# Ledger of designs, part 20: VH-VL binders against Chromatin structure-remodeling complex subunit rsc4 (rsc4)

Target 1, 111 residues: Chromatin structure-remodeling complex subunit rsc4 (rsc4), of Schizosaccharomyces pombe (q09948r6to116)
Amino acid sequence: HNAPFDKTKFDEVLEALVGLKDNEGNPFDDIFEELPSKRYFPDYYQIIQKPICYKMMRNKAKTGKYLSMGDFYDDIRLMVSNAQTYNMPGSLVYECSVLIANTANSLESKD
Key: E = the ipSAE of ESMFold2; O = the ipSAE of OpenDDE; V2 = 0.75 times the mean of E and O plus 0.25 times the DockQ between their complexes.

## First folded at step 14 (VH-VL; framework fv_ecleralimab)

Design i5 (from i1 with light chain H33Y; at its last look DockQ between E and O 0.75; V2 from the best seeds 0.00; counts 0 for: pae E 3.3 > 2)
Fold by ESMFold2, look of step 14:
Structure i5 (fold): chain C 111 residues (1-111), chain A 124 residues (1-124), chain B 107 residues (1-107)
Amino acid sequence: as target 1 above (111 residues)
Amino acid sequence: EVQLVESGGGLVKPGGSLRLSCAASGFTFDKYWMHWVRQAPGKGLEWVGHIKSKTHGGTTDYAAPVKGRFTISRDDSKNTLYLQMNSLKTEDTAVYYCAKHYRYGSGSYWFDPWGQGTLVTVSS
Amino acid sequence: SYELTQPLSVSVALGQTARITCSGDNIGSKYVYWYQQKPGQAPVLVIYYDSNRPEGIPERFSGSNSGNTATLTISRAQAGDEADYYCQVWDSSTYVVFGGGTKLTVL
């Protein structure tokens, strides 16, 4: 959906995503808050062409960079794709990204 | 980019109290666990305790020697970590560091960065 | 409670290989992290996940971990490698555990 950007809806969607818990009941928003450190994961930046994280999405929303809700959902899909490209299936980060994708797809369908 | 600055160290008599602060900048402070680590003069590193992020319950855990005497807290609106030290003993004399818990995947339990440390001296 | 043991000191000739051990019960089932600390400075991470180097740490720093012993290896030792070195693990009962530290002297 390419609805006009709505900051209130953005906040609601992001709140729902950061509230997600893994299958052990542990929150994992911290994993997606900032980009992986170049000090520890330099190969991430050789593999991932367009890094994105929650902190960057908040900044884009605050500075008027999102013109539509679709632009925002595209960034969520990009973040999920990055996580699934860099991490092996079955790993914590990969499986958490699946939960993010499912929730975001459900919320997008309701716009 | 990321910076941690401790303050509040000083000289105190046994049985006294001090409150240490750690000012954080350059990251989303409220999303990360924070730790206190101490080092007695000429001795090794000793973990003091941690506080989890609000999302992870905001709870604390402590090393045995400080349980019941030390309290870790945080003020996320001020990006500040605190260590309240009560009933101080001469054995608590140390440089106190704050440290950021780095987490990405399974097994991420290392600290980077560390603050510069603040000296606490407990002496009669 | 879980404990780690390191030798108090290790000496190495300039240009030779230094090995600093960190002993703990079944430490090979844990991830080990190593820190370098120079006088008057905060510790700096040099090895994480047993054997990985943060960007900026020279390739001559390496790590291994199996059984009851983890080892930090510094090949081609240089004067600038003189420092205290600490191993660290996470343990479910004692949380963060540091070794006692090892003073490396380059002769």
Scores: ipSAE 0.307, ipTM 0.787, lowest interface PAE 3.3, mean pLDDT 92
Fold by OpenDDE, look of step 14:
Structure i5 (fold): chain C 111 residues (1-111), chain A 124 residues (1-124), chain B 107 residues (1-107)
Amino acid sequence: as target 1 above (111 residues)
Amino acid sequence: EVQLVESGGGLVKPGGSLRLSCAASGFTFDKYWMHWVRQAPGKGLEWVGHIKSKTHGGTTDYAAPVKGRFTISRDDSKNTLYLQMNSLKTEDTAVYYCAKHYRYGSGSYWFDPWGQGTLVTVSS
Amino acid sequence: SYELTQPLSVSVALGQTARITCSGDNIGSKYVYWYQQKPGQAPVLVIYYDSNRPEGIPERFSGSNSGNTATLTISRAQAGDEADYYCQVWDSSTYVVFGGGTKLTVL
């Protein structure tokens, strides 16, 4: 979608995504808040070329880097793609990324 | 770079009170669980308690020796962790460390990094 | 309450292999973490998830965990390895449990 960037809409969408629960009913936003630590996952940055996380998205929104809502959703898709590239299907992070993707797609379709 | 800096330690009499602070930087503080761990002089490490992140309910748990006397809290707007210590005993004498929880759930229950620690001495 | 037992001290000759054990009931079913602490310093994580090393920790450090015993192995021991080492687990009853610590002396 090429709708102009809307900070209010951005906040609503991000809140919805951050508020997601895993299959056990636990929040998992901390997994995607910051990039994986190089201390524990040094190979992540050899595999993933364009790391992205919620913190970075908030910064982009704050600094006017998003020109459209589509730009923001593209970053969500990138984050999901990165997670599904690095993590095995069926893993916690992978399954959480699926929830994010499905929710984001639903929200974008109504946007 | 993740940094944790403890402060507030000092000399206090038995029965007295003291509040420690831990200033955090270099990470999204409000998304992480935080812990207090202490070490008596010449002794081993002893877990004191933790506080979960707000999204995880912000709940606290304590080791048996300090339960009912110590209170852990946090001010996310200030990136600061606190340890309120009441009814202090001589056996509470220790270096008190704040430590960062790694991530998500009980399956990732390790501490990294640790602060430099602050000394609390309880003596008459 | 869940308890972890470590030997009080372990000695190793320079260049040799040190092994520090951490015993606990069915500890093999838990993740074990290891910390190194040098005099006057804060603890430093050296092993997580039984056998993984954080970035910056030498490959001389390795961990294993099975049955009732976890082991920290330090190969090719160096003088700088002299320190106290603590094992740690999570427990549903007490949350965090530390071993008593082991003093490693490099001879």
Scores: ipSAE 0.614, ipTM 0.891, lowest interface PAE 0.7, mean pLDDT 95
ESMFold2 (binder alone), look of step 14: mean pLDDT 92; pTM 0.931

Design i6 (at its last look DockQ between E and O 0.33; V2 from the best seeds 0.00; counts 0 for: pae E 2.5 > 2)
Fold by ESMFold2, look of step 14:
Structure i6 (fold): chain C 111 residues (1-111), chain A 123 residues (1-123), chain B 107 residues (1-107)
Amino acid sequence: as target 1 above (111 residues)
Amino acid sequence: EVQLVESGGGLVKPGGSLRLSCAASGFTFDKYWMHWVRQAPGKGLEWVGHIKSKTHGGTTDYAAPVKGRFTISRDDSKNTLYLQMNSLKTEDTAVYYCAKHYRYGSGYWFDPWGQGTLVTVSS
Amino acid sequence: SYELTQPLSVSVALGQTARITCSGDNIGSKYVHWYQQKPGQAPVLVIYYDSNRPEGIPERFSGSNSGNTATLTISRAQAGDEADYYCQVWDSSTYVVFGGGTKLTVL
């Protein structure tokens, strides 16, 4: 069982994730805000079966698609898994996804 | 269709000022970093500077030759990028391009470019 | 500051393979992008992310990057391939860096 969806908590978690910075102090939320461009990365859509990004999560929250906080955290885990499937360990996107996962897991454990 | 159209180029005397504009369409302008790149006649491409999106602080960085003289700004309500050029030198004579930034991971490239506007600094 | 070096010019016989190099310290750890520029025109992206082609770029254009050298390869060179070619990277300290450009001549 998961806690019911809470828009205020959703906003807090997402703002924490969007605010993360890489090891050089650079923001990286833009990498995860939208799906990789089909113009530049068509092979992404051959490899990744269930694409998800922050923009889609915001839309799901707005349209009532999240019934629980667990559904939202599942989408974060999916986004992290997708990044770690498509990108090699040690790459910037892979390592940023690790930061996202650690932050989200910490926040979820407090619910 | 993404389009970038520069304007405001022309003839200017050394020490003068000029303001370039880049009208953008076909994408969500306020979410992207935007760049100016120049090319002196018969020479190669030279990065001038960029402005970040507002969500990334809206700050600017410049190449050394123009730092302190050029200012990049944006008006997101008009989808327009600007380059204010002060204390112009003959070495600033170039075609000035605006370019749309795309990023994935550590890859950063420009697609598309505007067609450019010519700035001539001469007595 | 980070620098990229390209040969000033490269010549290739019609129908043969041209190779244009872009050299930089540890460039293989970066992603290299290539632009084609014909006289009086804006640059056009022909290779991005080391080896990918944008839609509309012929398959005879390819790219590679390892060690200290990235290479743009143009197979079956055509007269229409005559242009200036620029490599470009992002560097965390210098930001956008272009190579000096290479004029490709098809003989």
Scores: ipSAE 0.445, ipTM 0.821, lowest interface PAE 2.5, mean pLDDT 93
Fold by OpenDDE, look of step 14:
Structure i6 (fold): chain C 111 residues (1-111), chain A 123 residues (1-123), chain B 107 residues (1-107)
Amino acid sequence: as target 1 above (111 residues)
Amino acid sequence: EVQLVESGGGLVKPGGSLRLSCAASGFTFDKYWMHWVRQAPGKGLEWVGHIKSKTHGGTTDYAAPVKGRFTISRDDSKNTLYLQMNSLKTEDTAVYYCAKHYRYGSGYWFDPWGQGTLVTVSS
Amino acid sequence: SYELTQPLSVSVALGQTARITCSGDNIGSKYVHWYQQKPGQAPVLVIYYDSNRPEGIPERFSGSNSGNTATLTISRAQAGDEADYYCQVWDSSTYVVFGGGTKLTVL
């Protein structure tokens, strides 16, 4: 994706992703808002080499770290990849990550 | 580091009102449910109520003993949780804790807790 | 309403194993969490999700949950383990439920 970074578009995409609901109709943005706590997941950072979350993405957007919309979508893909690496297929977090991936892909294709 | 700091406790007469605050830092406050838990002197922990995050509807639920008298609210722009206590009774005397909600799957627990603020209801 | 029952007190000799029970109807179908509270301090999470320890909690602390009883086990009890311990669950009807608490004395 070669389009330059657009803060407005970023906000729209992020809002769409944050607004997603799981198969039971429940929001799950809190799962991806912050990095997994070492207090509860001490092995996470031994497995995942490039942790990323919504909070970090917002910070990158705010500080001008994204040069293109593609850079943002790459972070979304990274977050999804991390979730699917650490969590088992069929788990809540894994299934939520699939929803994020599908929605992000759909939105990116329309950009 | 996640921090919770309660304030607003003090001495109040039966029938009086008091508002407690909990200042939160170290996490994205608006994304998490928050709870109030109290402990009467020499007694056990008693859940008071919770307020959900905005994306989860921002709704509140209360324990039976305080329902109709206590109101939980939040100001996400200030990272602050509130507990409005009306029609206070002597049995409401307790240390009041705010606590951060954590969920994993269908599990829900509190971590961390604030240090608490003392409310004394006495004539 | 859903209720949790704990013994009022448990005593353990130094270096021995203490077991604190938390009873509730079909509690094994719920996730149980445990908190430690020392005098004049706020509660501290010691077990979550039946048997998991937060980082920093000694391996001497363990949890189990089956049937109608959850158990907090403290092996090789130390003087510093003397405290009140509370079990906690989530209930769809009453939401957060605490046990009555157990005072652990280390002899």
Scores: ipSAE 0.705, ipTM 0.910, lowest interface PAE 0.7, mean pLDDT 95
ESMFold2 (binder alone), look of step 14: mean pLDDT 94; pTM 0.951

## First folded at step 15 (VH-VL; framework fv_ecleralimab)

Design j1 (from i4 with light chain E55S; at its last look DockQ between E and O 0.77; V2 from the best seeds 0.00; counts 0 for: pae E 4.3 > 2)
Fold by OpenDDE, look of step 15:
Structure j1 (fold): chain C 111 residues (1-111), chain A 124 residues (1-124), chain B 107 residues (1-107)
Amino acid sequence: as target 1 above (111 residues)
Amino acid sequence: EVQLVESGGGLVKPGGSLRLSCAASGFTFDKYWMHWVRQAPGKGLEWVGHIKSKTHGGTTDYAAPVKGRFTISRDDSKNTLYLQMNSLKTEDTAVYYCAKHYRYGSGSYWFDPWGQGTLVTVSS
Amino acid sequence: SYELTQPLSVSVALGQTARITCSGDNIGSKYVHWYQQKPGQAPVLVIYYDSNRPSGIPERFSGSNSGNTATLTISRAQAGDEADYYCQVWDYSTYVVFGGGTKLTVL
């Protein structure tokens, strides 16, 4: 995606992703809002080299770090990749990340 | 660092009202459920209630002893949790803690961290 | 309503192993969390998800859960371990449930 960064579009996409529900019909945006706690996942940062989360993406958007919408979608892909690297297939977080990926891909294709 | 600071505790007569506040910092407050837990002097921990995050409907649930008398609310713009206590009884005397919600999968919620607590004394 | 039962008190000699139980109907099918509370302080999470330790909690603390009983084990007990300990679960009917708490005395 080579379109210049659009804050309005960013908000729309993020809202769509935040609004997703898991296979049980429950929201799961809280799982990806912040980086995994070092208290509970001390090995996360040994495995994942480039941690990213929604909070960080919003900060990047506010501070003008995104030059294109593609930059934002790259961070979404990174977040999904991190989730699927650290979590086992079939786990809640892994399955949620799949939903994020599918939705993000769909939205990006429409931009 | 995640911090929770309770305030508003004090002495109140039976039948009176009191509102507690919990100031939160160090995390995206509006994305997390928040809980109130109380502890009567010399007694154990007792769950009071919770308020869900906006994305989870923002709904509240209460323990049976306080249902109909207590109301939990939140102001996400101020990162503040509230506990409105009406029709207070002597048995409501306790240290009241606010606590941050954490989940590990479905049906496995715990609290971390806890605030320092604020004392509510209901006495004639 | 779902209930958790803990012994009122447990005593352990310095350097020995303490075990605090938490009993509940089919508690093994739930995830149990444990909190430590010292006098005049707020509770502190010491075990989550049956057997996991938050960073900073000594390895002397461990947890298990099966059948109708969850257990918090404190090996090589130290004087600083003297505190009240509470188990906690989540339940669909009552939401958050705490055990009655156990006072651990280190002799």
Scores: ipSAE 0.729, ipTM 0.918, lowest interface PAE 0.7, mean pLDDT 95
Fold by ESMFold2, look of step 15:
Structure j1 (fold): chain C 111 residues (1-111), chain A 124 residues (1-124), chain B 107 residues (1-107)
Amino acid sequence: as target 1 above (111 residues)
Amino acid sequence: EVQLVESGGGLVKPGGSLRLSCAASGFTFDKYWMHWVRQAPGKGLEWVGHIKSKTHGGTTDYAAPVKGRFTISRDDSKNTLYLQMNSLKTEDTAVYYCAKHYRYGSGSYWFDPWGQGTLVTVSS
Amino acid sequence: SYELTQPLSVSVALGQTARITCSGDNIGSKYVHWYQQKPGQAPVLVIYYDSNRPSGIPERFSGSNSGNTATLTISRAQAGDEADYYCQVWDYSTYVVFGGGTKLTVL
């Protein structure tokens, strides 16, 4: 069921994820746009083996690194798993990652 | 890597106007809130205002002393933050810093990095 | 509006411990960040989220926050620690709030 990579669909999915809002109506795309700073969160890089963020996903799409839509959705799942590994349940980042996962899973099931 | 460079400071008479610029590099400028902070000579830091990213609505908020006189804007295609200062008063004399909003998680945020600052002198 | 109060100045003997306070109503429910500023320079973050140090800040800098007071503690004070120090919080109604600043003098 892994469709070939489609840049237009990639853009649509990423736009939907970037547009998500938390329970108070606040966007949270900035949290997932770049990796946590090594200056402030050096232990993140001791705990998280394969860091990934939206900026990296855009670069992979731009340079032809995604061969299928499934490869892209796998990166989204990786980002969610990283967030849930590093952050406590109930924290903003953890709960935002749940919203990302639910939205991405719904969009993938339609492809 | 991340750099902020302010420009446009100078001497201006009370009631005058001045526009400051902040050139940004080394980060995805359009995804972050940006701030202006000022410091009068020999005095403490005073927040001036911010502009949110487009995703957060692109709106601005200001400290009371400057509300209605100052306007913050951004040009994401040029990675540039602006401060339009109108109806200037002698009490607006300060070094003006631009600063990048940083957060990961809830609760609060801090500034990293800061620009070098640009001096605005309001005097007759 | 939400306000933060710092002492105007604090003196400490070389090698001793300095404590700089930042007072605010229920500040313990907020996260406090601390900046060091030397003459002619932009502020530098020395503590974030009450007690964490950015990479490159010596372990002798520490912070605490409870009740109505946050405290920046500098152990084994050095001449190079002479600077102005500012606390900062976020408040929903006032947005970014800085304390008035404290000039630390190492004697």
Scores: ipSAE 0.222, ipTM 0.766, lowest interface PAE 4.3, mean pLDDT 91
ESMFold2 (binder alone), look of step 15: mean pLDDT 93; pTM 0.943

Design j2 (from j1 with heavy chain K100R; at its last look DockQ between E and O 0.77; V2 from the best seeds 0.00; counts 0 for: pae E 3.7 > 2)
Fold by OpenDDE, look of step 15:
Structure j2 (fold): chain C 111 residues (1-111), chain A 124 residues (1-124), chain B 107 residues (1-107)
Amino acid sequence: as target 1 above (111 residues)
Amino acid sequence: EVQLVESGGGLVKPGGSLRLSCAASGFTFDKYWMHWVRQAPGKGLEWVGHIKSKTHGGTTDYAAPVKGRFTISRDDSKNTLYLQMNSLKTEDTAVYYCARHYRYGSGSYWFDPWGQGTLVTVSS
Amino acid sequence: SYELTQPLSVSVALGQTARITCSGDNIGSKYVHWYQQKPGQAPVLVIYYDSNRPSGIPERFSGSNSGNTATLTISRAQAGDEADYYCQVWDYSTYVVFGGGTKLTVL
């Protein structure tokens, strides 16, 4: 995606992702809002080299760190990759990450 | 650093009202469920109620002893949790804690961190 | 309503192992969390999801859960371990349930 960064589009995409429901019909944006707690998941940071979350993405958007929409979608892909690396297939977080990936891909293709 | 600070506690007569506040910092407040837990002097912990995050509907649930009298609310723009207590009874005397909801998965929640609490004394 | 039962008090000699139980109907099918509360202080999480320790909690603290009983085990008890301990679960009907608490005395 080579389009320049668009804050409005960023907000729309993020809202769509935040609004996703898991297989039980429950929201799960809280899982990806912040990085995993070092208090509960200390091994996460031994495994994942480039942690990223929605809060960080918002900060990047706010501070002008995204030069293109592609940069933002790359962070989404990174977040999904991290989730699928740390979590087992079939787990809640893993399945939620799949939903995020599918939705993000769909939205990016329409941009 | 994640921090919760309660305030608003004090002495009130039976039948009176009091509003507690919990100021949150160090985390994305609007994404978390928040709880109130109380502890009568020399007694154990008792769950009071919770308020869900906005994306989870922002709804509230209460323990039976306080249902209809207490109201939990939140102002996400101020990172603040509230507990409105009406028709207070002597048995409502307790230290009131606010606590952050934590989950990993469904149906298994714990509290971390807790505030230091604020004392509410209901006495004639 | 779902209920959790804890002993009122447990005593342990310095350096010995303390075990605090939390009983509930088929509690083994739930996740149990434990909190430590020292006099005049707020509760502190010491075990989550039956047997996990938050960072900063000594390895002396461990948890197990099966059948109708969850257990908090404190090995090599220290004077600083003297506190009240509460178990906690989630329940669909009452949402949050605490045990009655156990006073641990270190002798």
Scores: ipSAE 0.654, ipTM 0.902, lowest interface PAE 0.7, mean pLDDT 95
Fold by ESMFold2, look of step 15:
Structure j2 (fold): chain C 111 residues (1-111), chain A 124 residues (1-124), chain B 107 residues (1-107)
Amino acid sequence: as target 1 above (111 residues)
Amino acid sequence: EVQLVESGGGLVKPGGSLRLSCAASGFTFDKYWMHWVRQAPGKGLEWVGHIKSKTHGGTTDYAAPVKGRFTISRDDSKNTLYLQMNSLKTEDTAVYYCARHYRYGSGSYWFDPWGQGTLVTVSS
Amino acid sequence: SYELTQPLSVSVALGQTARITCSGDNIGSKYVHWYQQKPGQAPVLVIYYDSNRPSGIPERFSGSNSGNTATLTISRAQAGDEADYYCQVWDYSTYVVFGGGTKLTVL
């Protein structure tokens, strides 16, 4: 994951993640696009030290904040870890994060 | 801050048409399903319909009383939701709210936020 | 289509506990959300996922959902709680379903 940052590859990976569906065929990209609402989930921000979501990843790519593809994949792993820390195993968000992790790991192995 | 502001309400004759707009700000509009909900004077809340995000197919569904007469659309480049109302009837008189379809972690959704509403009056 | 039933009105003495019911076939298998609406205002979410409160909603608001009945409970009722209350579920076939609303009067 030492490869230089590649905006085309970033777009391909993110599009693949956004396109994922759960085992009932439902898309779930909306859950990970923005951070959980502080109005309804204030404890999320006491538990999770480094919040990250797809919107933030897009902004980091746009503003040159990713030095390598590995930096981007690290943010995906962070997002997955956050989801698995805040949510119980077996919950929708937890299980969706597993799908994200598997897909990202598969795509990273092809870089 | 997250806001929804409806506009375009007013007085219209039966059989007429009216277009409502809902301006959104403070959130990633193109990722959310959006809804219209109406409330006749002195009555309860009645769901009108929704439009899905483009990622979820961009399709619409409508309550039976308005199906075939009302059309929901969105312009994600303008962060704006629309309700085109055709063949209006006096029973369509109501305050019309737009609402954001919110969820986290479940297969169930609630509305947050709501707009302040815009009054549509259908009368001769 | 899926339907929800609420009582038309509920009265409660100031400082007492009000209970507003929302009935539906097997509603306990669904998540119920509750909205408060004061005259001339848009609805405001007070309970989501049966029993959770958004920030800014007092803890005297609580909810439960089991079997065919969901209940919004308001303990230590205050004059400012006087409003219309609506329950809402998401149903796969009917999409959004609201109850008919309950007028809470604080005496």
Scores: ipSAE 0.254, ipTM 0.765, lowest interface PAE 3.7, mean pLDDT 91
ESMFold2 (binder alone), look of step 15: mean pLDDT 93; pTM 0.943

